# Designs tried in a protein design chat: VHH binders against q9y6x5. Part 39

Target 1, 379 residues: q9y6x5
Amino acid sequence: LPPKLLLVSFDGFRADYLKNYEFPHLQNFIKEGVLVEHVKNVFITKTFPNHYSIVTGLYEESHGIVANSMYDAVTKKHFSDSNDKDPFWWNEAVPIWVTNQLQENRSSAAAMWPGTDVPIHDTISSYFMNYNSSVSFEERLNNITMWLNNSNPPVTFATLYWEEPDASGHKYGPEDKENMSRVLKKIDDLIGDLVQRLKMLGLWENLNVIITSDHGMTQCSQDRLINLDSCIDHSYYTLIDLSPVAAILPKINRTEVYNKLKNCSPHMNVYLKEDIPNRFYYQHNDRIQPIILVADEGWTIVLNESSQKLGDHGYDNSLPSMHPFLAAHGPAFHKGYKHSTINIVDIYPMMCHILGLKPHPNNGTFGHTKCLLVDQWCI

## First folded at step 19 (VHH)

Design ja14
Fold by ESMFold2, fold request of step 25:
Structure ja14 (fold): chain B 379 residues (1-379), chain A 124 residues (1-124)
Amino acid sequence: as target 1 above (379 residues)
Amino acid sequence: QLQLVETGGGLVKPGGSLRLSCVVSGFTFSSYAMAWVRQAPGKELEWVSSITGSGGSTYYEDSVKGRFTISTDNAKNTLYLQMSSLKPEDTAVYYCARVHYVWHSGRWEPFDHWGQGTQVTVSS
C-alpha cells in the first residue's frame, strides 16, 4: 500500500503543557512513537502563518501569509480570519496537499486546516470541509476516517484542525491551572478517541499520524497594556493588525510616524521594515507593512485602555512560551524516541519524504528530522 | 449476495468461555477489515474488536483486552471471537460487521454490512 499520513493540529498547544498537565492518551501515543519536545515556529507566531509554514516549509515572508490580518495596497485586498478565501493570498506557495493530489492515483483530504477550502493554484483539496468552527471534533474525525477508508483514488494525505487549546488559552490564560486542566483533559480524550477510531477501522499500524500545533500561549494582564492612542493620532496611519505585532501603514511621511512611535513604550520595539531583525526572516514580502510594532512577552497593544484577553500569542519566536510540540506514530517513525527540538519549517520536508513527494524549494532541513524516521541513519 | 451469519452465542456462567463464529460470503474476505460490535440491553452499539483484512493486526477495546481474541480462517471465510473469563457486563447481542463506510440516516457509519447477531448471556 502507498504511504499514508494524517497531520493533526490542536491550535495553541504550548509545548510545556505536556509536562505541566496529565495526558494519559497522548503519553501512550508518544510512548509508542516519537516526541519533539519543542518546535521553534516562525515569526509572527500566529495561526494562519504557522499552519501554512507547516505545509509549505517556508518562512512567512516566502509563503505570503504574513499575519492573520493583511492588506495589499496595490490590489486593495484585505485578509482576515473571516475573509480568507481569496486565492490571491495563498498563491505564493504550494502546500503539500496540492503536490500530493497531483500525483497519479493519490488524493488529499482536509477537515478545517487553514487554506484547505481555498483553490490554491486552481487546486482545492480533493476532499474537504468548508471552515465552520461549530462542527464537532467527532464529525471532523469521522469525515477524515471515511475519506481515508473509502476513497478512490486513495487519500494518502489528510489534515485535521481543532481550535483548542488556543480559544481557551486566550480566554483564561495559560496560568489558570483549574480551567486549563479541564480544557486539556478534553483534548486528551479527543486524542484517545482518534486512536481508538483508527484501531476500530484497522488503520492504526499502517497510517502515519503527526499530532502537532502552530504556537503556544503567554499570560496577559490589564497591568501590561500599551496604549497606541496615547502616542499617535489615527489620522497618521492605517492600522492593518494590532497585537502583539502591530502592522502600521503610514498615511504621511514614514519617518514622522516612526518618530512618534519609537518612544511610545519601553515594552515595545518599533521597526522600520528594513530594520526588522534578520533572525525573524520577516522582511521580504510586500504584505509586511512599512512599520511594525513588536510587544514584549505578555504585553498587549491596544487602541484604548482595556483588553479582554488573558492569554495571547504572536510574539518573538525565540520565546519558549510561543513553541508547540510534535508527536508522531506510524510505520515511518521510531518507537519510544524523544528529540529535543526542530524548526517548524522542517516538518514539510519530513512529510514529503514520508509520502515520497519531491519537495518544492523551502526553508526546512531534512537532516533535522531524520532521527525520527526508521529508514534514516541517525548520526 | 453479501451475507454475514453469526453463531456460537448462549448462556454461560461468569468466568466461562464461548467462541463466536461469523461465516461470510459475497465479497473478497481478505480485502476488508472486520469487526465484532455488541449491544447490551438498553445500550448503544459498542465496538469490541477488529482485525485487518490481511489478518496481520488485531485491536480490542480496553474492557475485553486480554480476555477476547479475534481471528480469521480464510479457507472457511469465517471470522471468530474467542471469549474467555466472561463477566456479566459482557452480556449483549454480538454482531460481526464489515469495515466500510456507508451513508445511513444522515451520517457516515463505519460498518456497511452486519450479521443478524448472536446473544451472549453471562449469569449465574
Scores: ipSAE 0.717, ipTM 0.916, lowest interface PAE 1.4, mean pLDDT 94
Fold by OpenDDE, fold request of step 22:
Structure ja14 (fold): chain B 379 residues (1-379), chain A 124 residues (1-124)
Amino acid sequence: as target 1 above (379 residues)
Amino acid sequence: QLQLVETGGGLVKPGGSLRLSCVVSGFTFSSYAMAWVRQAPGKELEWVSSITGSGGSTYYEDSVKGRFTISTDNAKNTLYLQMSSLKPEDTAVYYCARVHYVWHSGRWEPFDHWGQGTQVTVSS
């Protein structure tokens, strides 16, 4: 039988939560599998871009999902969480579920993973749920496991997405120990439910399961605000994305806009597109706007209105607070092995290997994950 | 016709033991994972244990781990649940169930067939 893989994302699960809180179910999962303690995600550290990087192995400049909010100047199209269904935005890459379905006797399933309800390269996930944040984890899990168990052709790749602890991180801030403890306990319980369901169905030993996240969370404050209106009139530019990485489309001369913003705050770096640091791999795409503003960790870019968020993400991807983790269990993985760090783009070639898929050109390094896999030599 | 028939239930004292049996017919026994589920009065159906079709893996709900043992005899087309150290909380009707999703009343259910059940009562 072909190998099967379930990829699970708990949005905004910061890596160090594992050190600061108790996760009995997740720890048991890890004990019988593997853990990567830190996953360096891609810049910007936002939900849509990083989820697409996980399943493509590409930097944002390469797969074309460069933010949660995008604008294309040629077509005049907009991308947002409420407007994400146009294949135009996704077609610059081939996600793993499409690759999987192009193989014989295989299908893919998805529970609300970004892009899975969109026909990408004229291929949509064989089974998918339309995104609805009101749908319970139980229902999502039920559908995913049903598809994994009953589908013909068999589902060999499945994704499961959950909005927590990101939503709560935004609401409470990651430093709220009381509230976050409660939230993270619920997450651990959901992991317990997942494991129990797989055991109930007799899938546990034969199914590869990856539990990961797209980004972490940093503490924000009303005392750490950068007000753009103090530096430039709003009539001089169009705001495509705001915080903590603002995308600026000038309405006047770009240089003039830049000059007005370059010294706006000591807690914000201002880049012309061509001057964006190479380490971000965030330059070579037309969807990246002419000027980007990058706030320092914990600082929020605002206009006239104050932010209501006590936590946020999207910052420099080198910051530990932005990093998620990866845990995995199944026939492909060792038991009781811990690894320090990988890049988020490394997950794609690993998943391709597990599934026996030929990977598309990608930015991942398969060598970084070899020690996690039973069929590979660990140097 | 698919059929599952549970036997072996009864009244036992706390700390006692019972062995439940489930004879299956109408399908290849080893082609499916099998499960025991139970329902106590006024409570929802609860998963107890599962065994893979190959018999190679067994799983248990946390409350019964170390006390219950699921097994199969393929030659007899029979599923077993050995219960030991029984507690009053184990009182329920126990059902043998075939693991396979089925659409039922607007929802996907993980068990498409099960028997009439056998009553297990643990009481002093």
Scores: ipSAE 0.908, ipTM 0.970, lowest interface PAE 0.5, mean pLDDT 96
Fold by OpenDDE, fold request of step 22:
Structure ja14 (fold): chain B 379 residues (1-379), chain A 124 residues (1-124)
Amino acid sequence: as target 1 above (379 residues)
Amino acid sequence: QLQLVETGGGLVKPGGSLRLSCVVSGFTFSSYAMAWVRQAPGKELEWVSSITGSGGSTYYEDSVKGRFTISTDNAKNTLYLQMSSLKPEDTAVYYCARVHYVWHSGRWEPFDHWGQGTQVTVSS
């Protein structure tokens, strides 16, 4: 039988949650599998970009999902969470579920993973759920496992997405131990449900499962605000994305806009597109706006409004608070092995290897994950 | 015709033991994972244990781990559940079920075929 892989994402699960809270189900999962303690995600550290990086192995500049909110100046199209169905935004890369379906006589399934309900390169996931946040984890899990078990051609790759603990992190802030403890306990219980379901179905020993996340969460405060309106009139630019990385489309001379913003706050770096640091790999795409503003960790860029978020993400991808984790279990993985760090783009070539797929050109390094895999040499 | 027939239930005192059997006919037993599920009065259906078609892997819900043992005899097309250290909370109708998703009553269910069930009552 062909190898099977289930990729699960708990949005906004910061890596150090594993150190600060109890996860009996997840720890058991890890004990019988592998753990990568820190995953360095891609800049910007937002949901759509990072989820697409996981399944493409590409930096944001390469796969074209450069933010949760985007604007294309040529077509005048907008991208947002409420407007994400146009293949135009996704077609700059080939996600793994498309590869899976095109290279072999196999199917893919998805429960609300970003991009899975969109025909990309004229190929849509064989099975998918339209995004609906009101759908329970149980229902998502039920559909995914049903597809994994009953499909023809067989589903060999599946994705499962869940919105927590991101939503709660935004609401309570990651430093709220009482509320976050409750939230994270629920997450652990869901992991328990996942494992139990797989055992119930007799899939546990044969299914590879990756549990990961797209980004972490940092504490925000009303005392750490950067008000753009104090630096520049709103009539001089269009805001494409706001915080913590603002995308600025000038309505007047770019240099003039830049000059008005460059000293707006000591807690914000302002970059012309051509001056964006190379380490971000966030320059070579037309969807990146002429000016970007990058707030320091824990600072929020605002207009004449106060932010209601007590936690946020999207900051520098070198910050530990932005890093998720990766745990995995299954026949492809060792048991009881822990690894320090990988890059989020490294997940793609690993998954391709597990599934026997030829990867598209990507930014990942297969060598970084070899120690996780039973069939590889660990150097 | 596919058939599952459970036997072995009964009344037992706390701490006692029972062995349930499920005889299967109408399909290749080893081609499917099999499960035991139970339903107590006023409670929802609960998964108890599963075994893979090869018999190579067995799984249990937490409440029965260490007390229950699932097994198969392929030659006899029979699924077993050995229950020990029984507790009052184990009282339920026990069903053997074939693991295979089926659309039922507007939902996908993980078990496409069940037996009639066998009553297990644990009481002092």
Scores: ipSAE 0.907, ipTM 0.970, lowest interface PAE 0.5, mean pLDDT 96

Design ja14
Fold by ESMFold2, fold request of step 22:
Structure ja14 (fold): chain B 379 residues (1-379), chain A 124 residues (1-124)
Amino acid sequence: as target 1 above (379 residues)
Amino acid sequence: QLQLVETGGGLVKPGGSLRLSCVVSGFTFSSYAMAWVRQAPGKELEWVSSITGSGGSTYYEDSVKGRFTISTDNAKNTLYLQMSSLKPEDTAVYYCARVHYVWHSGRWEPFDHWGQGTQVTVSS
């Protein structure tokens, strides 16, 4: 029987929420499976890039989804949350659901995971939902379990995406214990519902389930604003993305734009593309603009002096506040094992192993996840 | 053609035991997970227990775990629910159902065929 895998993301679930809030259902899931306490994600620590890194095992410069807002100077194409369907943006990599469903007697299903409603390399997920944030978690789960149970050829890889706690983290900030406690309790109840649904359908013991996230969240403040208007006239550049990593396309001499920005704030690093730190793996793609501005943790880049966000992400991927967790349960995984850390790009080769797929070239290291798996030596 | 028939309900005192049976016909019994679902008076349907088609895995709703046991006899095409340590709150109509999604009333429903139900009443 082919192995099956359900990959679940709760957007913006910071790793230390597990220690600071109560999760009876998630803790029970972990107790009978595995936990990776800390997953180091990729720069920039944004939603679209990190979700694609999970399913390709690639750094952002290599898979081409380098931000939530992008511009390609050669084709003049724009990418945004509301304009993300052009396969052009996604075709620099092959996500695992494409590889999976091209195998004999296999299909893939998706409920809202970024990119699954796009025909990547002329291949769209076998079963999918068009993205719509108004669709409830229960409906997303019901479609996934229907596809897992009823489909022929069988669905062997499925994805499920939920927008919380990211949306609430932006609205309230991660330090708002009252509101975040309420939000995180609702998420734990959804995890309980997921596990009960899988048990009710007879899927629980033979389905591998990964519950993870793309990034964390840090506290923002009206006291921590960087006003670009005080440093440079709008007419000198095109703004491709704003905060906390601004992407600047100069309209005048690039060095002149850089010099106007380099001393704008002590709480912002300004990089010419060639000077972006190597540890970011964020340089070798035409979609990365000639100048980027990287705000310090908790600082917000603005065009005026107001911001409506109390929490944000996208910062340096070395920051613990940007890091999610990973939990997993199923026949491929040990029971009751806790692991300190992996890189987010390591998830892809692990998933390929579980599914018996040949991974495409990638940046992950299978050895980092071997201790999670029952068929591997951890000595 | 396809048929699910529950038997074994009745009146029992608290702490007592009862075994429900569900005889099936018209499909390959081992190809589908099967479930017991109950409905107490004035309440919604509540999932009780499931068993895989292979018979290898069994699952229970938390309130019945340790008291109820689901099983199958493939030679008789029969699903069982052995109930022990029964409580008044276990009073309900108990249905057996086949796990297979069907489009019904504007959504996918996880059970495509149901028995007629058998009444279990737990009272002193």
Scores: ipSAE 0.735, ipTM 0.921, lowest interface PAE 1.3, mean pLDDT 94
Fold by ESMFold2, last read:
Structure ja14 (fold): chain B 379 residues (1-379), chain A 124 residues (1-124)
Amino acid sequence: as target 1 above (379 residues)
Amino acid sequence: QLQLVETGGGLVKPGGSLRLSCVVSGFTFSSYAMAWVRQAPGKELEWVSSITGSGGSTYYEDSVKGRFTISTDNAKNTLYLQMSSLKPEDTAVYYCARVHYVWHSGRWEPFDHWGQGTQVTVSS
């Protein structure tokens, strides 16, 4: 009877949504399991980096997915959300589904978690869906439950990714109560559908389920723009990523580019790579550009155009607005326990423990999550 | 050959009780979760209850919790649904089904084998 784990992400689910909106289904899930109220994610607080940190236990500098938009100067390769399939980008780490399916009599399944449709170290998830945002949550769930129920060797690790509430958070902003209530009610209904499907199939009792997210969302405004064109001419740099953390590749002397930018706005911090704060763990990878610009919360870096976004993420990972939550239910977890905080990199060694896997070297601390687990002594 | 055969349906007054039976053959009964699914007149199929192959866990749709009990008798290869406190809204054809995904009509469906159904009618 091998232990089984389903890892679910609802993109952009800010931790305090749980307190500010109604979630009857998610609250029932939490009541019968565990909650971590705030998960401190990794800098930068973007989708691809944080999803890979969950499944590798590594800081972005160590796993190599350092942003949603990247450039490698040696190979001249570009990475973006529409150009993310080259294994080159992913091969600096080994995600948990690869480790899992290399075990005897085990397989892994994935419905659109970032990287699961890429052959990482020549290994792709045993069962997977190619990314397609038009595929409904119901169809993603149906494939996952089909693989969990029918597959030989059994699927012991499965992932499920959904784009909301991130997409709506960008569109409406997290402070739009009317629209976000409607969006979050739909998310709660999907969680209800997930639980009901697992019960209908007889999977609920013996499956460990983690529901989490990669980051939160903060309110933006047309009154909080940083116009980069007013500070520096385009010809002096190549723009690798724009907002809220801009990645700047100088075309002229790096110190000259830095000096043109350092006083551009009181609402933006400008860092030479070697001066990036140590607490970000964001220095030691060649994909991190020589200069980064970090906007203050709610500020948007633009070239000379307005922004259509009313919410954004990617800011300093110390900001509570950037933090997701984690909830879990299943035989490995306590019932009715709430925990204040963990680091997002701690999720990986916890998952390895649940699955009986030897973790690769990582930045997580198993001790931070042991109070969630029934087989561990808690301080 | 794999077979599922329901019995025990009938007419009952509101507040009454009924026990449905489903005798199975042709597979290892304890290896599969089993379900009861119903279809009211003019409505779509509705999941009612499931039981794990081990018999250790039972699950119910919200509207039947506390009124219906699913169980198995492994010696007889029989699935049961004990229905109590029946309401007119419980009127439906009740099917037993084996939980196993099958490709059907362009999608994966969670039940690969069904009984013929048994009619339950709740009226005064």
Scores: ipSAE 0.764, ipTM 0.930, lowest interface PAE 1.1, mean pLDDT 94
Fold by OpenDDE, last read:
Structure ja14 (fold): chain B 379 residues (1-379), chain A 124 residues (1-124)
Amino acid sequence: as target 1 above (379 residues)
Amino acid sequence: QLQLVETGGGLVKPGGSLRLSCVVSGFTFSSYAMAWVRQAPGKELEWVSSITGSGGSTYYEDSVKGRFTISTDNAKNTLYLQMSSLKPEDTAVYYCARVHYVWHSGRWEPFDHWGQGTQVTVSS
């Protein structure tokens, strides 16, 4: 039988939550599997880009999902969470579920993972749920496990997405110990539900399961605001994305706009597109706007309005607060092994290996995950 | 005709033991994972234990770990649940169920067939 893999994402699960809170179910999962303590995600550290990086192994500039909000100047199209169904945005890469189900005697399933309800390269997941935040985890889990168990051809790759603890992180801020403790307990309980369901179905020992996240969360404050209106008139540019990485489309000369913004705040770096640091791998895509603003950790870029968020993400991907974790269990993985760090793009070639898929060209390094796998030599 | 028949239930004192049996017919026993589930009065159906078709893996709900043992005899087409150190909270109707999803009443259920159940009562 072909190997099976379930990829689960809890949005906005910061890596150090594992050190600061109790996760009895997740810890049991880890004890019987593997843990990567920190996953360095891609810049910008936002939901859509990083989820697509996980399943493509590509930097954002390469897979084309460069933000949660995008604008294409040629087609004049807009991308947002409420407008994400146009294949135009996704077709610059091939996600793993497409690769998988195009193989003989295999199919893919998805529960609300970004991009899975879109025909990419004229291929949509064999089974999928339309995104609806109101749908319970239980229902999502039930559908995923049903597909894993009953489908013909068999589902060999499945994704499951959940919006917490991201939403709560935004609302309460990651430093709110009382509220976040409650939220994270619920997450652990959901992991318990997942494990129990798999055991109930007799799938636990035969199914590879990865639990990960796309990004972390940093504490924000009303005392750490960068007001763009104090530096430049709104008529001089179009705002494509706001905080903490603003995408600026100038309506006047780019240099003039840049000059007005470059010294706007000591807590914000302003880059012309060609001057974006190489380490971000965030330059070579037409969807990246001519000017980007990058706020320092914990600072919020605003217009003439107050931010309601006490936590946010999207900052420099070198910041520990932006890093998620990865845990895994199944036949492909060791038991009781912990690893310090990998890159988020490394997950893709690992998953391809597990599934016996030939990976598309990607930015991941398979060597970084060899120590997690039973059939590989640890480097 | 697919059929599952549970037996072995009864009244037992706390700390006692029971062995439940489930004889199956109408399908290849080893081709499916099998489960024990239970329903206590006024409570929802609860998963208790599962065993893979090969018999190679067994799983238990946390509350019964170390006390219950699931097993199969393929030659007899029989599923077993050995129950020890029984507690009052174990009181329920116990069902053996075939693990296979089925559409029922507007939702997918993980068990497509089960028997009539056998009553287990743990009381002093």
Scores: ipSAE 0.906, ipTM 0.969, lowest interface PAE 0.5, mean pLDDT 96

Design ja18
Fold by OpenDDE, second read of step 20:
Structure ja18 (fold): chain B 379 residues (1-379), chain A 124 residues (1-124)
Amino acid sequence: as target 1 above (379 residues)
Amino acid sequence: QLQLVETGGGLVKPGGSLRLSCVVSGFTFSSYAMAWVRQAPGKELEWVSSISGHGGSTYYQDSVKGRFTISTDNAKNTLYLQMSSLKPEDTAVYYCARVHYVYHSGRWEPFDHWGQGTQVTVSS
């Protein structure tokens, strides 16, 4: 029988939350499995891009989801969280659930993972939920486990997505110990529910489960604002994405726009597209705009209307505050093993290996995850 | 044709032991995981223990870990629950159930068949 894998994401789960808060259920999960303490995610460190990187093994410039908000100048199309259903945006890569779905005697299932409710390369999971934030975790979990247990052909790959602790991180800021303690306790309880459900169904020992996240969260403040209106008239450009990485589409000469922005703030780097640092792997895609602005950690780019977010993400992917974690349990994984760090794109080739799938060309390195797997030699 | 019949319940003092049995007819254990669930008066159904179809994996709710043991005898087509160190809070009707999702009353339920239950009462 083919192996099975459940991929779970808790959005915006910052890696160091594990050090600063108590997670009895998650720690028990880790004790019986493996932990990667820090996962270096892709730039920009946003939800849609990083979730797609997890399931494709590609940098954002390669899979084409380069932000939560995008604009294509040729087709005049827009992408956003409220407008993400056009396959045009997703078809520059092949996510793992499509690869799995196309295999004989296998099927994929998804509960609200980004892109799973869109036909990509004319393929969609046999079982999926349309994204709806009002649907409870319990209902999502119930559907996923039902499909894992009862489907024909059998579901061998499933995804489960939850919006916390990201939403609360934005609202309270990651340094609000009182509120975040409550939120994170709830997350741990949900992990407990997940484990209990799998045990109840008799799936726990035979199912591979990965619990991870797409990014962390940094503290923001009203004292750390960068107002673009102080530097350039808004009639001179179109704003495609705002903070902490702004995507600028000039309406006048690009050089002139750049010159007006380059000295706007000492806490913001301004790049022409061709000058974006190579380490970001964020250059070779037409969906990346001619000018990008990158705010320093904890700084917020604003227009005249200021954001009330006390936490945010999307910053430099080398910042520890942006990094999520990865925990895993199941037949493919060791028990009681901890690893320091991997790249988020490394998850894809690992999942392909576990499922016996041939991976598409990707930017991940299978060697980085070998120590997590029981069937691999770890030097 | 499909039937589950629980036996072994009764009155026991705190600290005592009981062994529940569930005789199955109409299907084979090897194809399904099996579970024990219980319902106390005025409370919701509570999962107690599960065993995989091949019998190699056993799972327990935290409240019964170390006290209860689930097992099967495939030759007899019987599911067992050995209960020890019983507590008053263990008082409930105990049901054996086949693990298989079914759509019922507007939702998916993880168990498609159960017995009529057996009463377990723990009291001094």
Scores: ipSAE 0.457, ipTM 0.816, lowest interface PAE 1.1, mean pLDDT 95

